# VH-VL binders against Protein STK_02290: the designs that were tried, part 47

Target 1, 225 residues: Protein STK_02290, of Sulfurisphaera tokodaii (q976g0)
Amino acid sequence: QEQLVAVNELNENLGKVLIKIARDSIANKLGILKINLEDYLSSLNDPILNKKGLAFVTLETYYGNSTSLRGCIGYVEAVAPLKEIVSKAAIAAAFSDPRFPPLSKGEFDNIIIEVTVLTKPQEIDVENRWELPKKIKVGEDGLIVEYGILYSGLLLPQVPMEYCWDEETFLAETCIKAGLEPDCWLNNKVKIKKFQGIIFREEKPKSEKILIIKPSEVKCKKEEI
Short names: E, the ipSAE of ESMFold2; O, the ipSAE of OpenDDE; V2, 0.75 times the mean of E and O plus 0.25 times the DockQ between their complexes.

## First folded at step 17 (VH-VL; framework fv_acimtamig)

Design d03 (from i02 with heavy chain Y106W, light chain S31N; at its last look DockQ between E and O 0.77; V2 from the best seeds 0.83)
Fold by ESMFold2, look of step 17:
Structure d03 (fold): chain C 225 residues (1-225), chain A 126 residues (1-126), chain B 106 residues (1-106)
Amino acid sequence: as target 1 above (225 residues)
Amino acid sequence: QVQLVQSGAEVKKPGESLKVSCKASGYTFTSYYMHWVRQAPGQGLEWMGIINPNSGGTSYAQKFQGRVTMTRDTSTSTVYMELSSLRSEDTAVYYCARAEKYYNYWTGYPHFFDYWGQGTLVTVSS
Amino acid sequence: SYVLTQPSSVSVAPGQTATISCGGHNIGSKNVHWYQQRPGQSPVLVIYYDNKRPSGIPERFSGSNSGNTATLTISGTQAMDEADYYCQVWDSSTYVFGGGTKLTVL
């Protein structure tokens, strides 16, 4: 009965809609856009937006020739329609990221919004844990390490590309992200999940033009060799 | 409007089990974590465990491992906490408490309790 | 086993500023959350992530966290602020509450 968004269903137009959902949700919270958010979201009837999905919303402050991180919140369990999780993640990224004060009205026109849509994480099931690196594709897969509810860590698929990590290093670093020892992936009680993602990003604050970024496009020194 | 409504007060004898319910309304039940926290008379707050209502997965405080079981029924939006082999020191008010399930890329899960049930007094006496 | 230490009580005159401390080793590297519990009632979140207020919490509640001490500050105290206050962290393995501070408004 579960119906999930696939990233290949998302085109540029839907990416623009997801960014608009994020921006309008933040604007509403700031009092800039006076709408009933529940009614706004319920009016979005596109079947793809109503499928359960996973996404991160990333906010960056724009300085013209550079940007800096301003918030990054997501959902990594498919618990609600994509439109709803993008709205909630956007609000949390703007107002509930502990690294930053709540977003002010004055900042609103100077941020770039990025929405990263994820596939549903799939547990990698192996009889021999030493085979896990062979089930992971650097440049395509992101990783989640879980040990019960208490220990969870996630690395996005572009991360190992940026650092030119091999699969075993990627596993070890995701363990560390979860607060576990680097070799935790050999522990049969630890769940390893993989997922893919696609990034939709405003080129400039509030721009109509967006960028579509696939993690495999991130430069990797191995590809240059 | 978010509501967490718990079952009524109970009186128990040592060695019995308690089972407290917490019915959620006003939000998507599976989109949040649920915790149980207790408070002995005149004492502070003590965390007991967490359940993911979507998956049914749980994690318990070490002190309660082996005695506590948390379950849920998604059709009624209800979580349950059972505590077995009761002792007099288990006399307490038992609270369910909701937590956000969003994930901060750098700092992880939020780990605070944004809404609490009204509490259920359980008295364990001979 | 991480420990949070709070004073057992703080007294303040109406209209004055109350400060409630929460001590812990390197607590400044952790996110501190604060709960108000009025007599006979369940806890209510008043500050999360050191210094953020949930919707509906008055501006007179504020928080700070650095070094080994987190602080809840209530300016312009009112009789309704008379309550127990608990700090709380996640310490990478479990949830830890302070022992609680009873705020009395004389």
Scores: ipSAE 0.800, ipTM 0.888, lowest interface PAE 0.6, mean pLDDT 91
Fold by OpenDDE, look of step 17:
Structure d03 (fold): chain C 225 residues (1-225), chain A 126 residues (1-126), chain B 106 residues (1-106)
Amino acid sequence: as target 1 above (225 residues)
Amino acid sequence: QVQLVQSGAEVKKPGESLKVSCKASGYTFTSYYMHWVRQAPGQGLEWMGIINPNSGGTSYAQKFQGRVTMTRDTSTSTVYMELSSLRSEDTAVYYCARAEKYYNYWTGYPHFFDYWGQGTLVTVSS
Amino acid sequence: SYVLTQPSSVSVAPGQTATISCGGHNIGSKNVHWYQQRPGQSPVLVIYYDNKRPSGIPERFSGSNSGNTATLTISGTQAMDEADYYCQVWDSSTYVFGGGTKLTVL
C-alpha cells in the first residue's frame, strides 16, 4: 500500500471511466450487459486505474427534482487496483447493501452513480489527544477510527459538511461509527486516521457529463445521522 | 472458483499444540478476511478469531485469548491457526472461513462467512 | 453475552414449507445470516443480511428478521435440504451462532 492512487492523479476523464466501470459492472450483474467482467477490467490499461486504491460507490435513485440513497459501499483498505475496487464496490452497493433490496433491472436506468476516491489514510499523531481536532479540517478530511481489527468506523469528508459538524463532533461521530464511545478519540490506544477524497458524480442517470464535487462544496442539510 | 483447502486430521494429547493450515485459491488472498470457526462433535459452531491476510492483524475470541495464534503467508496464500495447551474439550472440526472486506457506509463491514474450508478434525485424547 | 436460540429440530414433508426460527433480544436490529450444514459437510451460506441469497442458492430459500425473531423459510422443501441450519449475528466484538436446527425431510 505504498503507492496508492492520489487525488491529484485523477481527472475528469478518469472520473468518467470510473463511473463507467461502476455502471457496466452493475449492468453486467443484472444481465443487461453480457460481458466477461474480468476481461473487461483487464482491458483497461491506464496506469492510474491499475494502482491500488480506495473508493466508495454511492447509488442514488433519481426522481428528477430529488434523489434518494439506494446504496453505498466501498473499500477502506487498498487491496486491489482502483478499477477492481470500483467494480466490486458498485456491485456490492447495488446488491449487497443491507439497507436496501437488490437493485432490479427496472431501477437501473434511474440510478445516479457517484464514485468517491480516497487518498491513503494517514494516522494522525499528536502528543496530546485533545489536539486532534486541530489536525482535522472539516470539508476536506475524512476520518477512520480504529481500535483493533474489529472496531473500525469511517466517515467520508462530505459527511460533516452535510450535518454541519465541527471537528470534535466529527471525531465523536466517527467513534460511534466504529462502535466505540463518542470520546474514544481521547484514548491513545485508538488510531485516528484522516484522508481526503474526490467525488465523481453523474449529472443524471447515464449522463455523459460527470461532475467533480469537492467535499467543501457540500451544503449542510441540518439532519441527524 | 473459490477454494479453501485445509490440512489433514490430527491427533493430539492434552497440553500439546495444534496448527491447522488453510490454503486459499480462486481469488485474491489479501482482499478478504479469514476467520476460524470450530465445531465440537455433535455441537454447534464457535467463532475463534479473525485475521487480515493483508496486514496480518488479528483478533481472537475472549475464550481463546492467550492460547490461539493466527498467522498468514501471503506468498502461499495460506492462513494458519495454532492452538496451544490443548484440552479434551478442544476436540473439534476446525474450519477456516472467508469474509468480505467491503465496507457498507452505514452498517460497516459484513460479518458473515461466504466460503468455508472442508474442515480439519483435531482429536485431543490421552 | 448475546445468545441466539433455535429449535433443536424441525420436520417437514417433501414439497412443504419449512420454517426455522432464530430468537435473540432485539435481533431485528441486527443483520442475521444463515448457514446450511449437511451431514459430514462444511457450512454453506444460504442467507445473508436477513434476506439476501448468495449466488447459487435456490429461490426457495428466504429470510426475514423483525422484533426478537429471525426466520429462515424453505419453500418446496426437498430431500437435499435436510441439514443443520445455523443463524449467526455480529454482536459488539464477536460472532455469535445459534445452537443449530436439524431439519428433517420426512
Scores: ipSAE 0.895, ipTM 0.937, lowest interface PAE 0.4, mean pLDDT 95
ESMFold2 (binder alone), look of step 17: mean pLDDT 93; pTM 0.949

Design d04 (from o04 with heavy chain S31T; at its last look DockQ between E and O 0.76; V2 from the best seeds 0.80)
Fold by ESMFold2, look of step 17:
Structure d04 (fold): chain C 225 residues (1-225), chain A 126 residues (1-126), chain B 106 residues (1-106)
Amino acid sequence: as target 1 above (225 residues)
Amino acid sequence: QVQLVQSGAEVKKPGESLKVSCKASGYTFTTYYMHWVRQAPGQGLEWMGIINPNSGGTSYAQKFQGRVTMTRDTSTSTVYMELSSLRSEDTAVYYCARAEKYYNYYEGYPHFFDYWGQGTLVTVSS
Amino acid sequence: SYVLTQPSSVSVAPGQTATISCGGHNIGSKNVHWYQQRPGQSPVLVIYYDNKRPSGIPERFSGSNSGNTATLTISGTQAMDEADYYCQVWDSSTYVFGGGTKLTVL
């Protein structure tokens, strides 16, 4: 119903609100915070929060000097207001990630919450599919591969940075992520979309201070060379 | 509360078409996929296809390609399924069923049906 | 296409444990979901992602999935558990249901 949120409309204060939405939604499902979640979200009248948006919520267990993944779920189609999708994604990341048991009350104070807001994915339009690698910027772009309604895969912009991939490898790995052959990006029926993202992350569990992270700042890990 | 309310039972003749509606309430219509699944009398479940209520995009099981059409009306939160060129073996209860749209970064989309409509019996008889 | 095989029926005495199998080649690499269908009613999700329970499903329902067999287990079986049970997967190309198992509590 509303326009899509743009990443440049988000500042540190809105990032704090998004993290609070995620944390309060999880706390409510745990019974720690006893609120009516629908009323809570309805009370958030900021026009930017009411625009449709795309976001991931990532949960990590905090160990002081390190963290480990605890859940990662998002919405990659702009289907509802940003405030609503962050709430839904947070709950799903905490309770419905098949790799982990449901988050317990005992864990709640020891997790880091991270909200990654995505720009609207844009289809890369080329006449010659071999030009697709030239239209992708590793370190800035994330990729979505779509083949019909049933095959879809997404890789975040930091992933090719972490693995030191070139653009063609990034395309191939995104095809694999969608459940397709590595060369699917050459298939004219396959859509390739690109997007950007910005990360808002608690510095420590439940901290008021947050970090704002750009994917381009992620270091490429090279061990063998 | 979540509800998926389907249109009433129908009796059809071979060669005719059927159209079943499924009205959703109690949730944001565009945040879930909608599927259609049928069940012949005394038999198991058979997947027919999926519609994305947000975009209107569809994908159909190979068996029903060319005979099935799924549509939606976002203003009424309603999904429709049409099946043409009916035969007696199309006698079944037709269900709408919703599926979550969230994307798990490591596992992809969830492929389970968390809520089902009450079903619509369609009888195709000479 | 991928095939899921279930026994046609399983009978248990009240209070005993019912076990319903779902066979498939390398099904342990897939996510298995289970539905209960009581007579005259629509299916209800009872287990998703092999072993997770939706809200409102009693803890006596559990699931496992390894190798070529997924299993739905109902402990302390009650008369109200009489129903047909279906396993289901996404096989990377389409949605596949097992043939269904009728659970009878004698």
Scores: ipSAE 0.755, ipTM 0.874, lowest interface PAE 0.8, mean pLDDT 91
Fold by OpenDDE, look of step 17:
Structure d04 (fold): chain C 225 residues (1-225), chain A 126 residues (1-126), chain B 106 residues (1-106)
Amino acid sequence: as target 1 above (225 residues)
Amino acid sequence: QVQLVQSGAEVKKPGESLKVSCKASGYTFTTYYMHWVRQAPGQGLEWMGIINPNSGGTSYAQKFQGRVTMTRDTSTSTVYMELSSLRSEDTAVYYCARAEKYYNYYEGYPHFFDYWGQGTLVTVSS
Amino acid sequence: SYVLTQPSSVSVAPGQTATISCGGHNIGSKNVHWYQQRPGQSPVLVIYYDNKRPSGIPERFSGSNSGNTATLTISGTQAMDEADYYCQVWDSSTYVFGGGTKLTVL
């Protein structure tokens, strides 16, 4: 994981390509496209796309004046090129999110695709665990909580913004996500990592216009996870 | 095509150790978790542990803590499971099984096994 | 420890519908996965996340999960479906399997 994609290496053009990779991957799985996905991905020679990366793909059903979550899956370990990660995440988001049935062909034209590319997670180092909230910035940082291989939780930077969490609540919720107690972040045996992200989003389904969204721009919805 | 090819059957004596290998092919080795599950003759399936082929991180079922060691060789896309201090009750078919590594906000990592090796019979007898 | 309970055996005539249950306390709040194991073969994932089918699994395989019971349903059962079937869940950082059900196609 020495040569991970950095957020500053990404631009609107690459964002468009990532969105296209996601959309085409889903379309191919649906049978709307009939391509060799491996050949398609191999044909993409941009050096950035070929660096190992971390990414989430979020699918939303578009209703014109509103949207609803339809799937969200990502990879939090940089084990493959970004282009492959996005492809795999997109397919998984469409067909393997446990919260939703597999995406149908009829739904495809009404989904908005969002790709969040993550920076390399970095462990937060503090002498006193009570200082952790001071090392985290809501609207910028995502969190990973780890206690061994079986206890792992991740929340994207935009999540605390969506739910109006402060830093301490953000930590607690990430602990819960990891299957641990809300105060697990006080345990020095628990690893707390932070990362940042850049969000590429279709303006509307299949739109050529791609939005670049900062997590800090996400508005609070006051909903429960 | 995804393939998990395990090492051949073994006969062991009580007190000895077994080491089973599982060679993965047809996919990127480090993009999936690998698990070991065993099945005693005529019995059900029993989870033994998990390894992250990328980091080498492991976690074992409590029952096997102190006796089991899982390792990997990324250069050969092979996972190993070693079980020490063998007992007659360790007679079983041992399977390696692959698990997805993507993360979702509902469950986290998937907790199912999508591909299995052919199994390795290990017989422990005096 | 969390326990999954399956019937030891189920019999069905060819073409009929086979139903295999998997009982567990509040199992409906968990994701249940199902594996098929034919005699002398390795387990094969047939249902994951309660009701999703992996690629290559026939549509006659379906799953449901609610309350304290998960169910694997095989419609139009064929001779090739004769196998042991195992349900599986995640609980308290461990993987739990049911005892297995032997499905016999008469």
Scores: ipSAE 0.879, ipTM 0.931, lowest interface PAE 0.5, mean pLDDT 95
ESMFold2 (binder alone), look of step 17: mean pLDDT 93; pTM 0.953

Design d05 (from i02 with heavy chain S31T, light chain S31N; at its last fold request DockQ between E and O 0.79; V2 from the best seeds 0.83)
Fold by ESMFold2, look of step 17:
Structure d05 (fold): chain C 225 residues (1-225), chain A 126 residues (1-126), chain B 106 residues (1-106)
Amino acid sequence: as target 1 above (225 residues)
Amino acid sequence: QVQLVQSGAEVKKPGESLKVSCKASGYTFTTYYMHWVRQAPGQGLEWMGIINPNSGGTSYAQKFQGRVTMTRDTSTSTVYMELSSLRSEDTAVYYCARAEKYYNYYTGYPHFFDYWGQGTLVTVSS
Amino acid sequence: SYVLTQPSSVSVAPGQTATISCGGHNIGSKNVHWYQQRPGQSPVLVIYYDNKRPSGIPERFSGSNSGNTATLTISGTQAMDEADYYCQVWDSSTYVFGGGTKLTVL
């Protein structure tokens, strides 16, 4: 039987450990922290860290009053223990994001690390595809659009809140993200999955204090008008 | 150390089928996709299809749709590629090749092959 | 079906710089990956995402991609760099390889 991490099992202290795994993995790859990563991860015997999990690691460059994206990579299928996927995702976000050069030693002290833990994506089952918007909760659900194993697009649950999208727009934009037509969600060969997430984020580079962000806490800006 | 060890060379007759195995070691089998790519003698590389070793899901190049089947056995960390209704044009070296499974939030899957098996020569002759 | 075009061969003297082109319509909007295949051997990834070098690949290997041309560059070419070189992209629906370029070092 699969042993999966549930989001409700995660607390502030475990979130700090996940961020530390990400930061230490990057530091090791840079030569700043000289450890054997396999031994390091093996020493982490918390049962929750050893369950299979889903996560993104997001890196941002810190400017004091603002930040900018520096990398964002994750695993969206439960393929390995949470501690391993966070380590692998952190390294990939730092060095293998095609939009950015590999992270330099000089940048290391000026990045903020964010770990987003996801629930297992659940396929949305409907008789009539036109009912899909009614099965989606903006502010709570993230979406995955899949067509075969080669077309995939994912939007995190905070994204439609930032843009004040309704559910149909959220579906359409996720289709576009997958490289498909905006109405792809009406096609019965296209799988639509939903998931939830919780975000653990350093307040400042390397800070002990972290922020815990639930997407549901972000009000849609359109409702403020 | 990463290894992809394929089954040995085969000689086949037209109309028969082939089945090539690819055993993975030195990494977590489910964290990578596995692809099959072939190379006819003196020619270039031709993609055949992909399998997700975790789910067993597959997608095949249109040229091979209906003739190719890819499977895996997670207990032995092995993928298999079967090609049916062989003809002389199917004479080639068949490679398994793995691809990273991490997902870039903005650009999607990586779509490059970071490690290749040693290749399996299949000769189809009457 | 998307097409990648490579020269069939390139020759360089030892120590010189080799350049291998990969032509494709609007290839600058795609991520280009490069493989080295020595005679009788399996392909080996030498560049991914246009210009990133995997661990263990010498610094003399580099890449660029803009407009309709991606380029693999080998500085200080050595005899052991003799091989066939393939560019590759994922074109929204399938994986496409160039026809290959034989690099000779003489």
Scores: ipSAE 0.803, ipTM 0.884, lowest interface PAE 0.6, mean pLDDT 91
Fold by OpenDDE, fold request of step 18:
Structure d05 (fold): chain C 225 residues (1-225), chain A 126 residues (1-126), chain B 106 residues (1-106)
Amino acid sequence: as target 1 above (225 residues)
Amino acid sequence: QVQLVQSGAEVKKPGESLKVSCKASGYTFTTYYMHWVRQAPGQGLEWMGIINPNSGGTSYAQKFQGRVTMTRDTSTSTVYMELSSLRSEDTAVYYCARAEKYYNYYTGYPHFFDYWGQGTLVTVSS
Amino acid sequence: SYVLTQPSSVSVAPGQTATISCGGHNIGSKNVHWYQQRPGQSPVLVIYYDNKRPSGIPERFSGSNSGNTATLTISGTQAMDEADYYCQVWDSSTYVFGGGTKLTVL
C-alpha cells in the first residue's frame, strides 16, 4: 500500500490550498464558478496534494457570533490523491449530506469551510482488548471501528473533546456509530483503528486567514451525539 | 460518463454456476463500491452483495452465503459475480450497481445505488 | 427482517400528481431511496436520502419521509414517467427493497 499523506507534511500554505479546493469545488457545482474541475485539480502539482490521503470536509453556516453545522463528509479510505478527496468530500458535504438540503447559492458566502486531514489509520494491536483504552489518547486520536465491510464507524479526534468523552466512552460511541454494540471493541473480531488529524479552518467565510486547530484545543460543548 | 457494461445473457442448467461480469468506465474504479442486485421475472429487486473494488473485500446477503462469490480485477475495472448450485428460482436479471464511497460523519456510508448496469439475464432451466 | 410495503399499482392522468407510498416500521428514522424502472430497462435512481434529486432528475420528482411512510411524489406526471418504482432502505446489514409500484399514466 502506498504511503499516505502525513500530518507533518502539511503546513498553513497547503491548508489554504485545501480549503480553496473545497470552496472552489462547491462553487463550481453551484455554478458560481465555471471551470473544468478535473483540469483545475490536475493543475495542482504539489506532491503532497497528489499523494493519496484521507480527509473530511465540514461546512458550517456563519451567523457572525455563532455557527451551525451544515454538512460533514469525508473519505476514510485513501483511494485518491488528497486534492481529489477534498474536492469530492466538499461537494458531498454541500449537496449529499442527508441531514441537510443541498447548499444553495445564497448560502455559499456564509459558509465556513473546515478541512480535516487524517493520517493513515492503524490498527491498534493489543493482546488483551481491555487494554485498548490505554492505547488511545483523547484529543489526539480518532477512531475507526470495523466489522466487515458493512459495519464501519468513524469518529474524528475532536469529537471526544467536544463531548468530553474518556477513552472507553470514545470506543463505545465509535462502536455505536458502526452499528454495533457499545462493547464491540472487546470483540477480537472487530478491528479498532486509530488515526490523527490536522484541522484547517477558515476564520470567517471566504477568509484568507485560516486557522490550524489541534484536536486537543477543542473545547467541550456538553452536547450529546 | 459513468458506464457499467455487463456480460451477455446466459442459459444454465440446475446445478451449474453462472459468472457475470461488470466493466466500469467513466470514473475511478476503486473510488466506489460495487453491488449486485437481481430481479426475477416480474418480481422486485433483491440485493445480493457488495464488493470493495479497492481491497477486494466483500459481504453477501445471507440468502446467498456460501453460494455467491464476488471478485474484481482492478487492471480491467471489472467486477465479477459468480453464483453456484443454480436453481430454477435463480432465473433473473442480474445487475451491477455502483455506490458512493464517501462517509457521512453522522450517518456513515451511503446506502443507495447511483448507477446501474444494463443487466444480465440468466435463465436456469432443465 | 425489515419489510417495505408499496402499493402494487398507481394510476394517474397526464399532468396530475402521482403519489407512491412506501410503508415501513419507523421508516422515518431511515433514509429512503427511490428507483425508477421503465419496462425493459435498468433501475434509475430518482430520489436519494428521502428528498434529494440526483443530477438529471426532473424537479417534478420529490420525496418525503416521516413516521411509517415514505412518499415519492411526481407532479405534472408525464407519459415517460410510466414505470415501476421501488423504494429502498438500509437495515442493519442488508439492503431492503419495496415490492415495487407500477405507475400507469392514463
Scores: ipSAE 0.913, ipTM 0.951, lowest interface PAE 0.4, mean pLDDT 96
ESMFold2 (binder alone), look of step 17: mean pLDDT 94; pTM 0.953
OpenDDE, look of step 17: ipSAE 0.893; ipTM 0.936
ESMFold2, fold request of step 18: ipSAE 0.767, 0.761, 0.768; ipTM 0.877, 0.870, 0.879
ESMFold2 (binder alone), fold request of step 18: mean pLDDT 93, 93, 93; pTM 0.952, 0.950, 0.950
OpenDDE, fold request of step 18: ipSAE 0.912, 0.913; ipTM 0.951, 0.951

